# VHH binders against Phototropic-responsive NPH3 family protein NPY3 (NPY3), part 32

Target 1, 272 residues: Phototropic-responsive NPH3 family protein NPY3 (NPY3), of Arabidopsis thaliana (Mouse-ear cress) (q9fn09r205to476)
Amino acid sequence: DWWVEDLAELSIDLFKRVVSTIRRKGGVLPEVIGEALEVYAAKRIPGFMIQNDDNDDEEDVMEQRSLLETLVSMLPSEKQSVSCGFLIKLLKSSVSFECGEEERKELSRRIGEKLEEANVGDLLIRAPEGGETVYDIDIVETLIDEFVTQTEKRDELDCSDDINDSSKANVAKLIDGYLAEISRIETNLSTTKFITIAEKVSTFPRQSHDGVYRAIDMFLKQHPGITKSEKKSSSKLMDCRKLSPEACAHAVQNERLPLRVVVQILFFEQVR
Below, E stands for the ipSAE of ESMFold2; O stands for the ipSAE of OpenDDE; V2 stands for 0.75 times the mean of E and O plus 0.25 times the DockQ between their complexes.

## First folded at step 23 (VHH; framework vhh_enristomig)

Design w4 (from u2 with M105L; at its last look DockQ between E and O 0.84; V2 from the best seeds 0.78)
Fold by ESMFold2, look of step 23:
Structure w4 (fold): chain B 272 residues (1-272), chain A 118 residues (1-118)
Amino acid sequence: as target 1 above (272 residues)
Amino acid sequence: EVQLLESGGGEVQPGGSLRLSCAASGFTFSKYWIHWYRQAPGKQREWVSTIYEGDSTRYAESVKGRFTISRDNAKNTLYLQMSSLRAEDTAVYYCARETWDAGELDVWGQGTLVTVKP
């Protein structure tokens, strides 16, 4: 893999020509091409990993936009060729450098194919200037929708449900954690938005609903002004019968929950 | 008896690596969010990293790309792999459990000292 570091020294035009020639001739695995792209991006995109420099120069932004759009266009289509983490870094950069909507949409589609590999930290993507929220929640909805679309296509092809169920379970846990974190941070997160996101993964298998409970409780804790109807709607997202003993112990004393929910938890705990 | 016990700290040269461990007992480790925090001499404790129920992660900007949090639920042990260490990473490192009332940390370890020589 040492030749990929040497390719990262090339100008983007030369890099593109070399990679295009390699792809045309064949004989190199898509994973190697993905590695070359990742190494190149890490070296050539300012702040791709961690950044101390301000980039206020409009000419620098346009140059970086063009470079980024070129790299996105070069991504191999094979799922295994690039990591989810790399794709998310590309998406974050594409927002920062204001790449076209087509590039952002394609990145979102690719991330959705591998969403089970993402971490909560990866999904905390800063919103564009002028927005109401610190984080871009709509982009995460798009990622979830792309994941659902891909799993539905596999279901239609009569693929093994074990593979899909494992992927869905991982995404459900990821989104539970994500919902808890955005609830903690976002003053303007509406009940409708919270429920919309949670419902996208509500039918996915879960070992327990402890993660859902934690997300609901964080939302209630940070948004005390919601109506009683909204509170009830949010609480319906979890199945109280699927809470662990630890979660039940907390929930039965939790004044933020509707009384009816607390009674249900006590009832199910008693018969279990 | 709920306890967290850190180990693995020590002295290291700039650019070096260390692996910290945090052994947990007295609770179902996999059901809790567990964090690493650090405290440099004379400073406030600073969040470093979090691991969630599904082993998803999050990192402070100051350590992204250099530190990796992980855990082994069979051993009830949390890890922090630290690479490319810098002088500003010198601190006592703590593991901490987040209670069910999110944002509240109810159990702390005693800490393990990491010193990166200037």
Scores: ipSAE 0.641, ipTM 0.851, lowest interface PAE 1.4, mean pLDDT 85
Fold by OpenDDE, look of step 23:
Structure w4 (fold): chain B 272 residues (1-272), chain A 118 residues (1-118)
Amino acid sequence: as target 1 above (272 residues)
Amino acid sequence: EVQLLESGGGEVQPGGSLRLSCAASGFTFSKYWIHWYRQAPGKQREWVSTIYEGDSTRYAESVKGRFTISRDNAKNTLYLQMSSLRAEDTAVYYCARETWDAGELDVWGQGTLVTVKP
């Protein structure tokens, strides 16, 4: 809508007032409001579409923080009013600008409701400067927690076990991919954190544990100094019975895996 | 024989769109992570995009919002929809398969040339 672009030219205060007025009058779909917010964010938030590290001015950061917090407060309550992608962008920016905890929580909650719509790239959220990791892994844990919470709530309301299982399966695949990727790119990923995140989805329905295996293998590859105990713990995340033949073939030759796991895989292959 | 074959390259004007394809053969396509890379003249090969299991995706910052990676498992084909093309997108584009050995790329296509010029 043409007016959405025009609104993006307004100051945040005026924008807020106008949008509030529009909402009060009614007749505008929540999705349109969401669109207006997204367009505004894209125009007014530096690096919103493309993460730029160049925010060196503290004053600018404060202003951006305030702007972002305002936008978050303006999000329509309807779940379909905004895309998961937009929410993720807001979350990324919220971390970058060190927005308040409440805003981050709200965004995390909303993303959790739609976590199956996220991509691996979406979950690679940069941590604030000075942290142990380049990427904020804790926030991903939070997103998963929110997803679980929301899923449980749905189960209480709707007997649609099938939908929830599908959603869980998708999220499991997502997180498997994320774990593999973060293991590859984040050199400071601790075994504990890896396991903690993986455990969040370990009970999710999966057709295959190939994704988990890949994540484990990536982690082990990037952590050659890991203890035997840690190796064992990480490998326990995988159900050897749920590996594809191709994954099994790889795994039985994988020297990074504990021997016990390899033996288990061989055993199950024989029983098939 | 395991093979990847890119197609769809050509000349396009700035701001234009192009769709690349990567046909896969000789392996279970749906089980693999597949990547797009590109190499501009005189530059090093750079990562462009990845599609993971479950069709989750990741993009380089330089192409985020403009490029879309997807696949059709029934056709064993990977796609890269490119929009809002820029001169700097001029490159030979390659698809690559990641093996089960973590992080290893073992199969590459021959590449397809994309030229963005007025």
Scores: ipSAE 0.878, ipTM 0.950, lowest interface PAE 0.5, mean pLDDT 92
ESMFold2 (binder alone), look of step 23: mean pLDDT 82; pTM 0.831

Design w5 (from u2 with D101E; at its last look DockQ between E and O 0.67; V2 from the best seeds 0.53)
Fold by OpenDDE, look of step 23:
Structure w5 (fold): chain B 272 residues (1-272), chain A 118 residues (1-118)
Amino acid sequence: as target 1 above (272 residues)
Amino acid sequence: EVQLLESGGGEVQPGGSLRLSCAASGFTFSKYWIHWYRQAPGKQREWVSTIYEGDSTRYAESVKGRFTISRDNAKNTLYLQMSSLRAEDTAVYYCARETWEAGEMDVWGQGTLVTVKP
């Protein structure tokens, strides 16, 4: 809509007033409001569409923080009013600009409701400077928690087990991929954190545990100094019975895996 | 024989769309991480997109929101739907398979040329 672009030229205060007025008058779909917010964000938030490592001065950061918080407050309540991608961008920016906890929680809640729509890259969220990790892994845990919470609520209301299972399966795949990727790129990923995240989705339905295996393998590859106990704990995340033949073939030759796990895989292959 | 074969490249105007295909043979496509890369004239090869086992995806920032990676497991084919094409998208596009150990591309296609020009 042409007017959405025009609104993006307004100051945040004026933008807020106009959008509020539009909403009060009615006749505009929540999705259109969402679009207006997204267009505004894209235009007015530095690095919103493309993550830039440019450090703004403190004054600029404060201004951007305020702007972002305002936008978050303007999000329509309807679930379909905004895309998961937009929400994730807002969340990324919220971390970057050190927005308030309430805004982050709200965004996390909303993303959790749509977590199956996210991709692995979406979950690679930069942590604030000075942290132990380059990426904020805790926030991903939060997103998963929100997803679980929302799924439970849906189960209570609609008894739609099939839909929830599909959603869980998709989220499991997503998180498997995320764990593999984050293990590869985040050198400071702790065993505890890896396991904690993985355990969040360990009970989710999966057609295959190949993704989990890849994540485990990548983690082990990047952590050659972990203890036997840690190796064992990490490997327990995988059900050896749910590995594809190709994954099994790889796993039985994998020197990083505990011997016990390898033996288990061999055993299960024999009984197939 | 394990191989990847790209197709679908061609000339397109700025703002246009194009769909690339990568046909895989000799392995179970769905079990691998598959990537799109591109190389513009005089530039280094750059990563474009990844589809993971389980069909989760990742994109380079330069193509995010414009490109979509997907696969058809039944056809053993990878796709890259490109929209809102720009001149800077002009490149030879390659698909590549990542090994199970991750981090290494062991199979590459021959590439398909995409030219974005008025």
Scores: ipSAE 0.291, ipTM 0.683, lowest interface PAE 1.6, mean pLDDT 90
Fold by ESMFold2, look of step 23:
Structure w5 (fold): chain B 272 residues (1-272), chain A 118 residues (1-118)
Amino acid sequence: as target 1 above (272 residues)
Amino acid sequence: EVQLLESGGGEVQPGGSLRLSCAASGFTFSKYWIHWYRQAPGKQREWVSTIYEGDSTRYAESVKGRFTISRDNAKNTLYLQMSSLRAEDTAVYYCARETWEAGEMDVWGQGTLVTVKP
């Protein structure tokens, strides 16, 4: 505990040398190395615990970029060595300090392995200035793609399907919440982008589609100028038979939904 | 009847900690997105934190890293663990349930006062 915090006072060059020596000698769990990296990042990277998007000097950015790249290079490969939250903070910083593609890809791969541990707030990553959106949606698509790739590998290897389905169910809930929040915030979010993200997790197991409904309704409410075709396309994302009675009661009175969808919900409620 | 009841407010020194609770009744707590809001004297009510289905979370920038939202679904209770409190955190804190009308809160608690001494 104490040695971890004391190491964070060192220059990056000394920190790297000490950590490398500790790893060579062995006898220290990868989780402890991960803790040392996290404490170091929290102390030495300005705004690491609170994402900031104001970098004053080009030299300061380059220095912070080098620091981040060094920390990423030092990450133990073991899945349990670092938390998903820490990896996402590193990714957010890598965007701010314009780290290279290799570092971002490695972070994305590691986050994808643990995506079910992420929070909606973690996925709200500020886009670079000058973009059309406040948040970087493409980076989140990459994280989902990495998760899908990893789960497809596990399915192929005949791993336990119950564990994999639980992970997928958690990610589906996460992405439903994420879609609702970017729909609320992003006035320029296209129907194509919304659907592309939603479809990546559309086949994942869910106990209900209430979360999908909330995301669709938020999108429709915040984008009233979309076409009838776009409304139909987005509404197809939910399976009306999987809506709870509470969601159905709201949906049948919802003027934002296509009439055909409302009729389908009423029909299924009658049959139930 | 659907109800939310906050507790745990009080006076603290700067840098102190408090844990707020919000007891929920009359609905299936785990199915809803639940929020903390606060209203400082003379200011508009502002969003503080959200917990989603599945216990995913989100925080306002002003409290990120200092506040932690959580819930115990077995007890139908929402928590806000506050640390490193500042004078600016002085406010009445409310818990609120998000309704099916997207982005709107249909149930509010009565509030609990947190005072961080200057």
Scores: ipSAE 0.674, ipTM 0.869, lowest interface PAE 1.5, mean pLDDT 86
ESMFold2 (binder alone), look of step 23: mean pLDDT 82; pTM 0.825

Design w6 (from u2 with V107Y; at its last look DockQ between E and O 0.89; V2 from the best seeds 0.80)
Fold by ESMFold2, look of step 23:
Structure w6 (fold): chain B 272 residues (1-272), chain A 118 residues (1-118)
Amino acid sequence: as target 1 above (272 residues)
Amino acid sequence: EVQLLESGGGEVQPGGSLRLSCAASGFTFSKYWIHWYRQAPGKQREWVSTIYEGDSTRYAESVKGRFTISRDNAKNTLYLQMSSLRAEDTAVYYCARETWDAGEMDYWGQGTLVTVKP
C-alpha cells in the first residue's frame, strides 16, 4: 500500500490522527494498520531494525520513548494484525527507551499468544550495556513464562487442544535452537540459566530430542570448564531413548558427554 | 552420498530480486541446520542466513529485511529469496550443512554467482 510509505514521513502526532481516522471510518483490515505501524517504526525509530545503535543521548531516549509509547498504544487488538517479530522488536525498544511497565507487560502478553511464530533470530536480543552477558536472556525467560502461563490456562479450559500441542511443539523446537545459538555466542551463560530455560519447555511434545542434544552439546563445547556435576545436570535434559539414529551415532563418540550417558545411549541402540 | 547444488544466480539491476535454490540429497534434509554463505571477490566467506529444524530462521544484519531463507522438505530444496539487491550483495552464494559437531560445516555446494550491476 503506497499510503503506508507516505504516512511514515509524517510527525507522530499527524500519523496518529490519520491512522485513528482511518480506523474510525473502517474498511481497512487490521493487518494493514499493523503494516503501517511497522513501516513507521522502521523509518522513525533509530536502530529499530538493528541493535548496536550508538545513540544513547538522554534527550533522544526521551523522544524515542514517547514515539514508541504512542506506537504501542496504536496497536490493533487483533492477534493477526502484527507479526511476533515486530512485537519483539517493540519490546526490545521498550526496554532501551525505558517505556512504562504497562506497555512492556502488554507486549509480553501479545508475544506469548504467538511465541511459536518467533524465529531464533528474534530471541537473540542484546542486553543493556554494563551487564555480565552480551545477550538479554531474562527477557527470553519472561516470554517463555508468558507462553507457558497462557497455554496452561487454555489447558484448563480444554479448548483448542490440538492447536495448543502443536504450538508447544513449535516452541520447543524454537527454544532448542535458541539455547544452541545462545550457548555458541554468549561466553558468560551459566549452567543454571541454561538448565532453567531448557526445563521450561522440557515436557513439551517433540518428535525427537535431537534438538535438545544439539543445545546440550553446544553448551558443553563452548563451556569446557564446567564441573562434572554440571555436565550431569545438563545431560539429564535429554531422553536418550528419543535420539534419532543420526544423533546417537554422533553422541556415542562425543567425549564431552558424561561416560554414563554414552553407555546409556549404546545400551538403547543395541536394544532398538 | 550428501550433495548440495545451488542454482538461480545471475545478473540483476540494483533494487532487483533473485531467488536462489539449493537442491539437497543424501541426508534427512528437515533434521539438519542449513545455511547460506557468500563470498565476494577477494573476501572471506561470510554467513548470510540459517534455517533450523522447525524452519525457524536467523539472518546476518546486512541482509535482514531483504533476504528470506526457506525450504521445501518435500522437494529437499533450500531457498534464498533476495530483494532490494545492492552492489555489495555481489558474491558467490553457497549453501552449507552444519554437522552434528555443532558449529562445523561438513558439506558445501559448488556455489552460484550473483552479480548486482553497478
Scores: ipSAE 0.655, ipTM 0.856, lowest interface PAE 1.5, mean pLDDT 86
Fold by OpenDDE, look of step 23:
Structure w6 (fold): chain B 272 residues (1-272), chain A 118 residues (1-118)
Amino acid sequence: as target 1 above (272 residues)
Amino acid sequence: EVQLLESGGGEVQPGGSLRLSCAASGFTFSKYWIHWYRQAPGKQREWVSTIYEGDSTRYAESVKGRFTISRDNAKNTLYLQMSSLRAEDTAVYYCARETWDAGEMDYWGQGTLVTVKP
């Protein structure tokens, strides 16, 4: 809608007032409001669409923080009013601008409700400067927790076990991919953190544990100095019975895996 | 035999769109991570995009918002929809299969040339 673009030219205060007025009058769909917010964010938040590290001015950061917090407060309550992608962008910016915990929680909650719609790239959220890791891994844990919470709530309300299982399966695949990537790119990823995240989805229904295997292998590859115990613990995340033949073929030759795991895989292959 | 074959390259004006395809054969396509890479003249090959199992995706910052990676498992074909093309997008584009050895590419296509020029 043409008016959405025009609204993006307004100051945040005026924008807020106008949108509030529109909402009060009624007749505008929540999705349209969401669109307006997204367009506004894209125009007014530096690096919103493309993360640029160039925010050097503290004053600018404060202003951007305030802007972002305002936008978050303006999000329609309806689940379908905004896309997961938009929410992820807001979350990324919220971390970058060090927005309040409440805003981040709200965004995390909303993303959690739609986590199956996220991509691996979406979950690579940069941590604030000065942290132990380049990427905020804890926030991903939070997103998964929110997803679980929301899924449980749905189960209580709706008897649709099938939908939830599908969603869980998708999220499991997503997180498997994420774990592989974060293992590859984040050199400071601890074994504990890796396992903690993986455990969040370890009970999710999966047709295959190939994704988990890939994540484990990536982690082991990138962390050659981990202890035998840590290797064992990490490998326990995988059910060897749920590996594809191709994965099994690779795994039995994988020197990074504990011998016990390799033996287990061989055993199960023989029983098939 | 595992094969990857890129197609769809050509000349396009700045701001234009192009769709690349990568036809895969010889393996269970849906189970693999597949990547797009590109190599501009005189430059090193760079990662462009990845599609994971479950069709989750990741993009290089330089193409984020402009490029879309997707696949059709029934057709064993990978796609790269490119929009808002820029001169700097000029390159030979390659699809690559990631092997089970973490982070390693074992098969590459021959590449398809994309030229963005006025």
Scores: ipSAE 0.896, ipTM 0.957, lowest interface PAE 0.5, mean pLDDT 92
ESMFold2 (binder alone), look of step 23: mean pLDDT 83; pTM 0.834

## First folded at step 24 (VHH; framework vhh_enristomig)

Design x1 (from v4 with K31N; at its last look DockQ between E and O 0.85; V2 from the best seeds 0.78)
Fold by ESMFold2, look of step 24:
Structure x1 (fold): chain B 272 residues (1-272), chain A 118 residues (1-118)
Amino acid sequence: as target 1 above (272 residues)
Amino acid sequence: EVQLLESGGGEVQPGGSLRLSCAASGFTLSNYWIHWYRQAPGKQREWVSTIYEGDSTRYAESVKGRFTISRDNAKNTLYLQMSSLRAEDTAVYYCARETWDAGEMDVWGQGTLVTVKP
């Protein structure tokens, strides 16, 4: 513990040398190396913890880019060594400091390996300047695609059913919350984009579809100008049979839903 | 009857920590999205943090990194762990349940006062 915080006082070159030596000698868990990297980043990267620096000096950006690229290169490969939240902060910083594409791809891969550990707030990543959206939705699609790729590899190998199902269930809930939040904020979110994201996790296990219903309802509430075809397409994302009694009671009275969906809910509630 | 009851507020010096609790009765917390809000003297009520079904969370920028929302499902209780407190965090803190009508709150607690000394 004491040496981790003291290492954050070193220049990046000395920090790298010390950490590399510690790793070569062995006897230190990858989690401790990850902690050292996280403490270093928190101390040395301006705005890493959401602080705002008004300095737009190009020389400072180049220094921060080099620092960040060095830290990314030092990440232990072990999954447990660093948190998903830390990786996402590194990804956010890598966009801000214009790091190379290879570093961003590696961060995305690592985040995808443990996406179930992310929070909705982690996924609300500010869009690059010049866009019409507040948040970068494309980067989140990439993270979901990386997760899906990893789950497909595990399914092929039959490595672990319980862990895979738990991870998929958590990601499904995460994406429901994410979709609700971008629907609330983004006035220009298309029905196609909403459905594309939702479908990436549509086969994942869920105890109920209440979260999907909340995301759909938020989308409909904030986008009243979409066509009837679009309302139908978005509403088919949920399985009415998997709604809780509380969700059904609200949905039956919900004027935003297509009438056909309301009728289906009433039918299934009668036979339940 | 559905009810939310906050506790744990108090007076603290700058840089200090507090943990707020929000006990729920009449419903299961994990089936709803639950929020913390706060209202400083003379200001409008503002959103602080959200916990979604499961463990997923979101925070206002002004508290990110300093506050942690969590839930104990066995006790049906929500928590807000506050650290590195500042004078601008002085407010009455409320927990609120989001209704099934997206974006609307139907249950509010009484509030608990947090005062950070100047």
Scores: ipSAE 0.636, ipTM 0.853, lowest interface PAE 1.6, mean pLDDT 86
Fold by OpenDDE, look of step 24:
Structure x1 (fold): chain B 272 residues (1-272), chain A 118 residues (1-118)
Amino acid sequence: as target 1 above (272 residues)
Amino acid sequence: EVQLLESGGGEVQPGGSLRLSCAASGFTLSNYWIHWYRQAPGKQREWVSTIYEGDSTRYAESVKGRFTISRDNAKNTLYLQMSSLRAEDTAVYYCARETWDAGEMDVWGQGTLVTVKP
């Protein structure tokens, strides 16, 4: 809508007033409100569309923080009013600008409701400067927790088990991919954190554990100094019976895996 | 024989669009992580995009919002839809298969040239 672009030219205070008035009058779909917010964010939040680290002015950061918090407060309540991608962008910015915990929680909740729509790239969220990791891994854990909470609520409301299982399966694939990728690029990822995140989706329905295996192998490759116990613990995340022939072929030759796991894979291959 | 074959490159004006294809043979594309890389003249090869399991995706910051990676399983073909092309996008584009060996690429295409110029 042409008026959405015009709204993006307004100050945040005026923008908020106008949108509030529009909402009160009725007749505008929540999706249109969501669109207006997204357009505004894209125009007014530095690095919203493209992550740029160049804004070092503290005053600017405070202003941006306030702006972002305002936008979050303006989000329509309807689940389909905004895209997962937009929410994730808001979350990334919220972390960058060190927005309040309540705003981050709200965004995490909303993202959790539609986590299956996210991509691996979406979950690579930059941590604030000065942290132990370049990426905020804890926030991903939070997103998964929110997803689980929301799925449980849906189950209580007698939603079809099939829909939930499909959603879980998709999220499992997503997180498997994320774990593999984050293991590759985040050298400070601890074994405990890796396992903790993996365990949150370990019970989700999967046709194949190939994704999990890839994640485990990537982690092990990047952490050659981990203990035997840690290797064992990480390997337990994978059901070797659910590996594809290709994955099995690789795994049986993988020196990074515990011998016991390799033997198990060999055993199950023989009985297939 | 396992191979990847890129196509769809050509000359385009700034702001234009191109769709690259990467046809796989000898293996099932959907079973692997597949990547797009590009190499500009006189520069090092750089990562562009990845498609993971479940068709999850990741993009380099320089192409986010402009490029879209996708896969057609029936055709066993990977795609890169490029829009809002810039001069700096000029490069030979390659698709690559990642092996199970955590980050190793074992199959590369020959590449297809994309030239963005007025």
Scores: ipSAE 0.873, ipTM 0.946, lowest interface PAE 0.5, mean pLDDT 92
ESMFold2 (binder alone), look of step 24: mean pLDDT 85; pTM 0.855

